VH-VL binders against q9umr5. Designs and how they scored, part 54

Target 1, 268 residues: q9umr5
Amino acid sequence: SYKPVIVVHGLFDSSYSFRHLLEYINETHPGTVVTVLDLFDGRESLRPLWEQVQGFREAVVPIMAKAPQGVHLICYSQGGLVCRALLSVMDDHNVDSFISLSSPQMGQYGDTDYLKWLFPTSMRSNLYRICYSPWGQEFSICNYWHDPHHDDLYLNASSFLALINGERDHPNATVWRKNFLRVGHLVLIGGPDDGVITPWQSSFFGFYDANETVLEMEEQLVYLRDSFGLKTLLARGAIVRCPMAGISHTAWHSNRTLYETCIEPWLS

## First folded at step 16 (VH-VL)

Design qm2
Fold by ESMFold2, fold request of step 17:
Structure qm2 (fold): chain C 268 residues (1-268), chain A 123 residues (1-123), chain B 112 residues (1-112)
Amino acid sequence: as target 1 above (268 residues)
Amino acid sequence: QVQLVQSGAEVKKPGSSVKVSCKASGYTFSTYYISWVRQAPGQGLEYLGIIIPEYSTANYNEKFKGRVTITADKSTSTAYMELSSLRSEDTAVYYCARGSKWFDSTPYYMDVWGQGTMVTVSS
Amino acid sequence: DVVMTQSPLSLPVTLGQPASISCRSSQSLLRYTGNTYLYWFQQRPGQSPRRLIYQVSNRDSGVPDRFSGSGSGTDFTLKISRVEAEDVGVYYCMQGTRWPPTFGQGTKLEIK
């Protein structure tokens, strides 16, 4: 009697990473069908996010078709951006809870081990020169790179984040907003001890201004203009915030307290 | 003037539970972290856990997992810490302490402390 | 858990003389944002801890200039340039960089 759960992993991730989450769901919601999508694993998670969105779309269609009452999405890290794009591009999705588990929803502006592996001579202050180029946009990390000091370049060059945020004109903006707004709940999870998402408040649609001061979701232009539906969702009571201290980036899906507090209530 | 005022001393039997309160004043209670720390007589400080009262999102030091529960009542600006299955080694002074706002990055700032609550566990 | 080790654990000092307390962590306390969340607390006898220093070297309001903090990575120091009678108590370092926060064992400062 529980809705099926679809899990979308993050950068350099695999389905094994979610074994504890699967255990928790089985204990609290026995009989729930949980599918951890085994696509774009490892290095394949560096492929352009639009390619990943297309592949995940093909995988979720039959699952959603078999569940007319709806499904839930649990989407981790980079996977939360894939899922938000899915909600926009799918005219017929039936997602009730979209659970965004420490995802860089307003972008990333931080040095990570993955970034150093891919661009070993770069730092966050100069990576815009690579990421805001056609070559850079072929890498998933650059698809959500958001340099607060080069906003004009971001708005012109982003092939993914600026589009799904409605920050740049495109012919599908109205349809994508309509599709996204069919979600039942948007559950935002993250915290200050994450250590990877930078700023960690990106998981709550917060982000840096030009002085690297973090502005809350309600202070963001995309919220104020309601570009893809955040203001509408908040007014509807559909946005749930669940911040928690003490969770590192790799532990969000393996912490029982986090699961019981922030995930379990939304798996109807 | 920011202050945290805790409930009075308690004497408890092994196996029972204790619930310590921490009433906040002089600031917006719901938006700031509250941490709990204890100190056994003549011993050092030990971190128990933390809560964001606005969202009731608590987390605990693994050492105390399953025995400690931290809650908050926004309407009375009061945080609570409950420790169950008490043992003699739980005899300590229990402190609450305020952290940063939840949207900031310094939850363990602990700039304001309560006066402490002595909990004695004896048969 | 990050282990915080203080030295010395007992620090008798002559009034008016300097004092120095070392604190060593088992892991680097530097966060990728460039912040180091190391704190120093003072606990006078019978009182709650009071924060003296936040983020390695920043003195809290109302803390005398004779207190200073320094260090980086895994090695940190609290110095008192001229010890006064009111400085008697136990001093704790604490890291807040990695969950859970952990305290050093404490350094008991006493006037000889």
Scores: ipSAE 0.845, ipTM 0.915, lowest interface PAE 0.7, mean pLDDT 92
Fold by ESMFold2, fold request of step 23:
Structure qm2 (fold): chain C 268 residues (1-268), chain A 123 residues (1-123), chain B 112 residues (1-112)
Amino acid sequence: as target 1 above (268 residues)
Amino acid sequence: QVQLVQSGAEVKKPGSSVKVSCKASGYTFSTYYISWVRQAPGQGLEYLGIIIPEYSTANYNEKFKGRVTITADKSTSTAYMELSSLRSEDTAVYYCARGSKWFDSTPYYMDVWGQGTMVTVSS
Amino acid sequence: DVVMTQSPLSLPVTLGQPASISCRSSQSLLRYTGNTYLYWFQQRPGQSPRRLIYQVSNRDSGVPDRFSGSGSGTDFTLKISRVEAEDVGVYYCMQGTRWPPTFGQGTKLEIK
């Protein structure tokens, strides 16, 4: 039988958005128990990411307990950051495949329509004034906002991303790294036509330097220092990259070609 | 020095399939996009699809979905385009073209083109 | 799909005179990143297409400086300052901003 699949949604999202993904899984892996977590839907997805991690942790514990052989995670957009933090804080997780579906794993630095809705007078160049403040860190998007031109502010103010990346000292860094490294595979999915994740290479742990030149995962300090285990995972052959051109941000979980190529092989 | 060399002309019957090859030389084949484009006689250019050879991740113009398959063989530095259920309106010259490296944001760059492969579909 | 419309479709020109080709898109080609993925290709008689200009105005190496590109949003232009006999062929604009890439109908440049 197939391992259970747990799905974690993104910003301004809900469980209904994954109906096509559920159809694909049912067709190719019949009998698979798929749970799309019905937490932090819609506007609730703006709550602090550590609050979301705690809520999702409580929801996945009974699912993992019923599946001693392991589970798979499919985590979309902002949800991929929730899942990565979850893997770090759970010393008893049994996740085989962590499928990161167009997630801003190294952060976000882009002007989008939902950014304009939240902060109508702000642009990416000035949003650091809001996000790198205590009140800004109460919004999920600011928890992973990563301004490459204000790196000192990011490192000092980030309550989430700088911590799970091991970019700032914290007492649990060694334990979080150990927990994260128990994952079977890290499957990274994204592409140049996404239109929301900025840079889109953030989905592959790439990100801007100070000149807005995109550096690959292997060029990032967090990889080179192996701060949370990326270099170790790559050396094990546990990192799978599956980039695909021609898919917009809202279509990653509703495109059959993407599913068959990048998701299906990792669902046991 | 960078070169894309395609297979020779094909004559096919309606309902059959054709597979066109595109052999690359002078660069690291696996890390660059390969696109496929066609041109019916006396007509303009039409985009078919794209692949990243390193990851075998292909995507297709919806107009051709279900009939076009794009693959790559890294060991021979060769990309392939297969078109099935051929019709007379599929008569065209088929081109492969190189894009940017996959990690760059310009997949449709198409800086180097193959010489083209004429495919004729007639009853 | 983004529709790309070229004008004129046929462009007879006297040797040594300037030529101008217009390309209009059905939607803006500007991304939020500030990039515009508009390309120009030349297809000489009996040959494969060749890229002349990428991202609106950047000339490929080996392309003569008499070729220039300009425009923004939905309106783009290719100019040839002095047409030479070797410039005969069909010119295509293409957008790569929105999937799938789409081409204009082509402009056939001929010597009068």
Scores: ipSAE 0.861, ipTM 0.923, lowest interface PAE 0.7, mean pLDDT 92
Fold by OpenDDE, fold request of step 17:
Structure qm2 (fold): chain C 268 residues (1-268), chain A 123 residues (1-123), chain B 112 residues (1-112)
Amino acid sequence: as target 1 above (268 residues)
Amino acid sequence: QVQLVQSGAEVKKPGSSVKVSCKASGYTFSTYYISWVRQAPGQGLEYLGIIIPEYSTANYNEKFKGRVTITADKSTSTAYMELSSLRSEDTAVYYCARGSKWFDSTPYYMDVWGQGTMVTVSS
Amino acid sequence: DVVMTQSPLSLPVTLGQPASISCRSSQSLLRYTGNTYLYWFQQRPGQSPRRLIYQVSNRDSGVPDRFSGSGSGTDFTLKISRVEAEDVGVYYCMQGTRWPPTFGQGTKLEIK
């Protein structure tokens, strides 16, 4: 039988968003038990990411316990960061494939409809004033806001992304790295036509330097220092990149071509 | 010099399939997008699909209803476009064109084009 | 799909005179990143398309300075300051901002 699949949604999403994905999995891998976690839906997805991590952890633990051969994770958008953190804090997870579906893995720095909705009077260049404040860090979006022009504020004020990246020293850094390295494969999916993730290369751990030039994963300090295990994963062939053009942000989980090319191969 | 050289003209019957090749030279084939575009006689240009050879990730214009398959062979620096269930209206010159590097934000850059391949579909 | 509309479709020009081609998109071609992916292609008789302009106003290497591109949002223009005999052919605008890429109908430039 196929390993169970656990799905984690993104910002302002719900389980309903993944109806097509469920259909695809059912057709190509009949008998697969797919669980779309119905937690922190809609506006509740604005809750602090650590709170979300704890909630999702409680939900996945019993699923993992019933699947001794392992499980697959499909984590969409903001959910990809939640899942990465989840795998970092769990010392006994049994995840075979971690599929990061258009997630801002290295953070977000861009004006989007989501940003405009939450902060209608602020542009991305000024958002550091809000996001790197104590009250700003109470919102999930600010937990992975990564301003390349205010890296010092990011490193010191980010209560989530900087920590799971090991960019700021903390007592759990070594253990979290060890836990994350338990993953069988890290599948990174994203593309240039996303329209939300900024830069889109963040889905592949690429990100802006101080001049807003996008650098690749191998040029990032987190990779060079192997702060949470990216260099180690790459070295053992555990990182899979699956970039695709022509996919909008809200279509990553509902495009058949994308599913067959980037998701299906890792559900066995 | 960057070049794209395509396979020769094809004559096909309705209902059959055609596979056109595009051999690249003068650059690192695997890291750049390849797009396919066609042009019916006396008509404009129509986009078919795109691929990243390094990862074999292709996407298609939905207008072709799954009849198009785009592949790439890194060992020979060659991209392929296969069109099945051919119809008379598929008669056209088919072009391959180079895009940007996959990690850049311009997949449809199309700075270099092949010479074109004429495909004629007739009973 | 984004519809690209060119005008005129036929453009007879006297040698040495200027020419102008308009391209209108059914949707804004401005991306969320601030870039606009509008391209101009030239196709001479019996040849493959050749890119002239990328991202609205940038000329490719080898393209004469008599060619210029301009515009923003949904309205774009290709200008030829002094038409030469070698400029005969069909010109296409193409948007690469939205999937799938789409082309204008083409403008046939001929010498009077």
Scores: ipSAE 0.948, ipTM 0.967, lowest interface PAE 0.4, mean pLDDT 96

Design qm2
Fold by OpenDDE, last read:
Structure qm2 (fold): chain C 268 residues (1-268), chain A 123 residues (1-123), chain B 112 residues (1-112)
Amino acid sequence: as target 1 above (268 residues)
Amino acid sequence: QVQLVQSGAEVKKPGSSVKVSCKASGYTFSTYYISWVRQAPGQGLEYLGIIIPEYSTANYNEKFKGRVTITADKSTSTAYMELSSLRSEDTAVYYCARGSKWFDSTPYYMDVWGQGTMVTVSS
Amino acid sequence: DVVMTQSPLSLPVTLGQPASISCRSSQSLLRYTGNTYLYWFQQRPGQSPRRLIYQVSNRDSGVPDRFSGSGSGTDFTLKISRVEAEDVGVYYCMQGTRWPPTFGQGTKLEIK
């Protein structure tokens, strides 16, 4: 039988968004138990990511317990960060494939129509003033805001991304790395036509330097220092990259071609 | 220099399939996009699809409703475009073109083109 | 799909005179990253398309400086300051901002 699939949604999202994905899985892997976690939907997805991690943890623990052979995680957008953190804090998870579906794994920095309604003014220029404050960090978006021009603020104020990346020293860094490395495969999915993830390469652990030049994963300090296990995962062949052009952000979970190419192979 | 060399002209019957090849040289084939574009006689240009050879990730213009399959062989630095269920309207010159590196934001860069492959569909 | 509309479709020009081709898109070609992916291609008779301009106004290597691109949003222009005999062919604009990429109808440049 197929391993259970757990789906974690993104910002301002709900389980309804994954109806096509469910259909694809049912058609290609009949009998698969797919659970789309109906937690922190809609505006509740703005809650602090650590709170979300705790909630999702409570939901996945029973599922994992019933699946001793392992489970697959499909985590979309913001959900990808939630899942990475989840796998970092769980010392007993049994995740075979962690599918990061267009997630800002190295953070977000840019203006997008998707967030413009929340921040009518330039987010790039001003959001650091809000996000790197104590009250700003009470919002999920700020938990992975990564301003390359205010690195000191990011490193000191980011209560989520900087920690799970091991960019700031903390007492759990070693343990979190160990836990995360329990994953069988890390499948990274994203593409240049996303329209939301900025830069889109963040989905592949690429990100801006101080000059806003996008560097690859292998050029990132988190990789070079193996702060949370990326270098180790790559070395053992556990990282899979699946970039695709022509996919908008809201279509990653509802495109058949994408599913067959990037998701389906990791559900068997 | 960077060069894309395509396979020769094809004559096909309706309902059959055609597979056109595009051999790349002068650069690291696997890391750059390859797009396919066609041009009917006396007509404009129409986009078919794209692939990243390194990861074999292809996407297609939905207008072709699954009739197009784009693949790549890294070992031979060759991209392929297969069009099935051929119709007379598929008669065209088919081009491959190089995009940017996959990690860049210009997949449809189209800076280098193949010489084109004429595909004629006739009864 | 984004519709690209070129004007004129036929462009007879006297040698040495300037030429201008307009390209309009049905929606803005400005991407969320701030870049505009508008390209101009030249296709001489019996040849493959050749890219002249990328991202609105950047000339490819080997392209004469008599070619220039400009525009923003939905309106773009290709200009040839002094048309030469070798410029005969069809010119296409293409947008690469939205999937799928789409081309204009083409402008046939001929010498009078």
Scores: ipSAE 0.949, ipTM 0.967, lowest interface PAE 0.4, mean pLDDT 96
Fold by OpenDDE, fold request of step 23:
Structure qm2 (fold): chain C 268 residues (1-268), chain A 123 residues (1-123), chain B 112 residues (1-112)
Amino acid sequence: as target 1 above (268 residues)
Amino acid sequence: QVQLVQSGAEVKKPGSSVKVSCKASGYTFSTYYISWVRQAPGQGLEYLGIIIPEYSTANYNEKFKGRVTITADKSTSTAYMELSSLRSEDTAVYYCARGSKWFDSTPYYMDVWGQGTMVTVSS
Amino acid sequence: DVVMTQSPLSLPVTLGQPASISCRSSQSLLRYTGNTYLYWFQQRPGQSPRRLIYQVSNRDSGVPDRFSGSGSGTDFTLKISRVEAEDVGVYYCMQGTRWPPTFGQGTKLEIK
C-alpha cells in the first residue's frame, strides 16, 4: 500500500483548493489515504506560525502513529514553512518525502495581493516597521518576512523564520537540525512564473542579498553553516529540485503536468 | 560560440509522430531553458513548450492538448520535441531556442535560435 | 492567452526613412517584480528569427543602434531610425510575462 499523504495548505487556503491534487493522487496512486488538514483556514491562516505548527502537530501525530512505514507531506506556500518547522520540532516524525510546493522557504519580500490586503498602506520597503515589531509578529506573513535591507531587524525580531533557519542562536538549534534531517527527501518545487513568492527562488532557498541580487541556496549562510541541515541533505542526495516555468502560484497544486513531473514520483 | 543545431526536414503521414532534435553547444546545456516554437508556411510564430534539461521539467502550451512531448538528454546536450497525432495543420518549421538559466527570471529569453526543422504532414 | 496585436501588418518604407511598428498586448506585461518581458524579433527571408530587443528597450549585441524599443504596460513600439536594405523581413513582438508566451502577427517590412 502507498504511504499516507498529508497536505498542508497555504495562506487563505482551504481543503477545497486541493481537490485536483486529490483527484490526481487517487488516479495515479489508488488507495492512498490523503488527509488535507483543515486547520487555520482562511483568515485563521494569519495566526502566528508557531501556533499553527502546534495545531498541525496535533493533527499529524495520530496519522504518523498509524503509519509506521512513513508518510509524505505536501505543503503548499506558507504551509511549506509550517511543515519545515514541524519537522524541526518533532524528534520522532517519520516523513519520507517532504514536498515543498512553491513555498517561501527563505522568506518573502515582495508586494503581493496578500500583502496589499493585509497592509493596504504599506509597501514592502516599509513593512519592516510593522513586521519586526511584537505586534507584527502576531501575523503569519510577518513570521517569514525577510527584508534584505534590514537584516539586523530580521535576525533579532523574526520569531519564526530566523529561528527555524538557525540564523539566530537558540537552545534548540542543534536538536531541530537533527530532527529535520530525519526527512527522507526534501522536494523543492517552484518557478519563475509564480507571481507571488518573491523572489520565486525562495522556494529553492535562494534569496536577495543587500543589493537585491538573488543568490542560490549554496551561497546562503544557512547552507554554508548547515544551520538546519541543508548542506547535509544535499550531500546525501536528499534534496530534489523541481523548477517549472509557466505555473502560477495558485496552479501548483492543480496543474497535471506539474503533478506528474514533480509530485507523483515521490508518493510511492 | 553558442549554437543550436536541429535535425533535418521530415515528411510524415497524418496520425504519425515526429521527433525533432536540437543539439546545443558553446554553453552549459543543462542549466538553460530550451523553448520550442513553430511557424506554419507564411504564418506567424506559435509557442509549443519549454524544458529545463537539468531537471527534465517541461511545460506545454495547452493548445496542443498533450500531443507535444519535450525531453532532453544532458549527456548529448540535445533537446527533443515530439509531436504526435500529426495533422496537416502541423506542417511548419519548428524551432528550438535558448532561454535563460533556470535560476533566472527569463525563461523565454530566446536569445539563440536553431536553424529550424521543416515538418511536412501530407497524405 | 495574452493577445499581441501589431500594426501595421505591412510596412513599405523608403530606404533611409524611419519606420515604426506598434505592438499592443491585451493585458499588462508588467510583472509583479517590476519587469516587463517584451521582446522584438527580426526574421529575414529564409532565416530563423533573431532577437533584436529584450525587456522592452534593451538591444542585443550586434544589433545596430538604429533599432530602438520603447513602451510600457500594454503599448510598445519598435523604431528604426533609418531603414536599410538588410532590414527587410518580418518583425514580431513577443510577450514572456505570462504563460504561454505569445507573438504578434508580424509586420512585413519591405522597401518601396
Scores: ipSAE 0.949, ipTM 0.967, lowest interface PAE 0.4, mean pLDDT 96
Fold by ESMFold2, last read:
Structure qm2 (fold): chain C 268 residues (1-268), chain A 123 residues (1-123), chain B 112 residues (1-112)
Amino acid sequence: as target 1 above (268 residues)
Amino acid sequence: QVQLVQSGAEVKKPGSSVKVSCKASGYTFSTYYISWVRQAPGQGLEYLGIIIPEYSTANYNEKFKGRVTITADKSTSTAYMELSSLRSEDTAVYYCARGSKWFDSTPYYMDVWGQGTMVTVSS
Amino acid sequence: DVVMTQSPLSLPVTLGQPASISCRSSQSLLRYTGNTYLYWFQQRPGQSPRRLIYQVSNRDSGVPDRFSGSGSGTDFTLKISRVEAEDVGVYYCMQGTRWPPTFGQGTKLEIK
């Protein structure tokens, strides 16, 4: 029998968007219980990420309790940050594979259609004024906004990303790291043709330095200091990278080649 | 010196398959994209697909209807392209070309090309 | 797929004279990150393609400075300021902004 699969959607998304992914799982892993969490749909995905984490936590507890042998998480875009926070805050999670499907794990610094729609008079260079304010942190997009030119503001103002990355001291840092390290595998999926995640390498824990040069995961302070367990996971062979060219942001969960190559092997 | 050296010319019958090799030297093979492109006689260039050898993550131009398979063998620094259900219009020179490192944003950079492999499909 | 249209398809040029090749895309090649992935390749008779220009206007190392690229959005141009005998061949534009990469039809440059 196969472990149950829990699916967590991204920004402006809903459970219906994953119908193709569900079909693929049914074909290759028949009998698998798949739950696409129908929470914070559409514009509700703009709610603060800690609020979303709390709601998703409540939904996953009974699913995990019914599956003592473990579950898998497939978490898309913004949903990958929700799921990583779940792994940190739940001392009782039993996640084997955490599949991060084009998620901005090190943050976002890009002018996208979503940002133009929300803040039509703003540019990435000035969004720190909005996002690094108490009002801005009430929007999920600002919870992972990461301006490489205002790192001091990010470190002090971020209510979410700087905490789950262990970039700011907090009383739960040691416990969150211990909880995160109980995951079996971390599967990182993304690619250069994504078009939304900026830099796209954020899906692999890469990010800009102050010159907007992308440093890879192994060059990041959070990796070098092992602040939430990335170095430990890599040393265990628990981090799986699955980069693929030619996939746009909205197609990650509806591309059969991507599923067969990057997702299917991890749904034991 | 970065080089891509391809296997020799092949003559095939319709309905069969062909597998072209592309051996890399002078750089770290596993971390760079390899693209495949073809050119029918007297015609332009047509993109087939791409792979990251380190992760074996290949993607394909949908035009080839799942007939193309791209693989890599890290131990021999060799990429392969296999085209099945061959038709006469598949007669072409097939090229491999190197892209950027997978972590860079320029997979279709194609800065180094193989010498090409002529594949002739005839009855 | 993005359609790349080159003009002219045949370009006879007197030795020492300038040459200009146009390339038009069916969609803008500008990504939201500010990058434009437009490339120019040269294929000399009997040889593999060789990259000349990457990302609109950047000459590859070893490419003579008589080659230049320009353009934005949907309209791009390759110019050769003074054609030499070794420039004979077919020139292709290619876009890498949108999957799959697509090539123009090619422009055959001939002397006279």
Scores: ipSAE 0.843, ipTM 0.917, lowest interface PAE 0.9, mean pLDDT 92

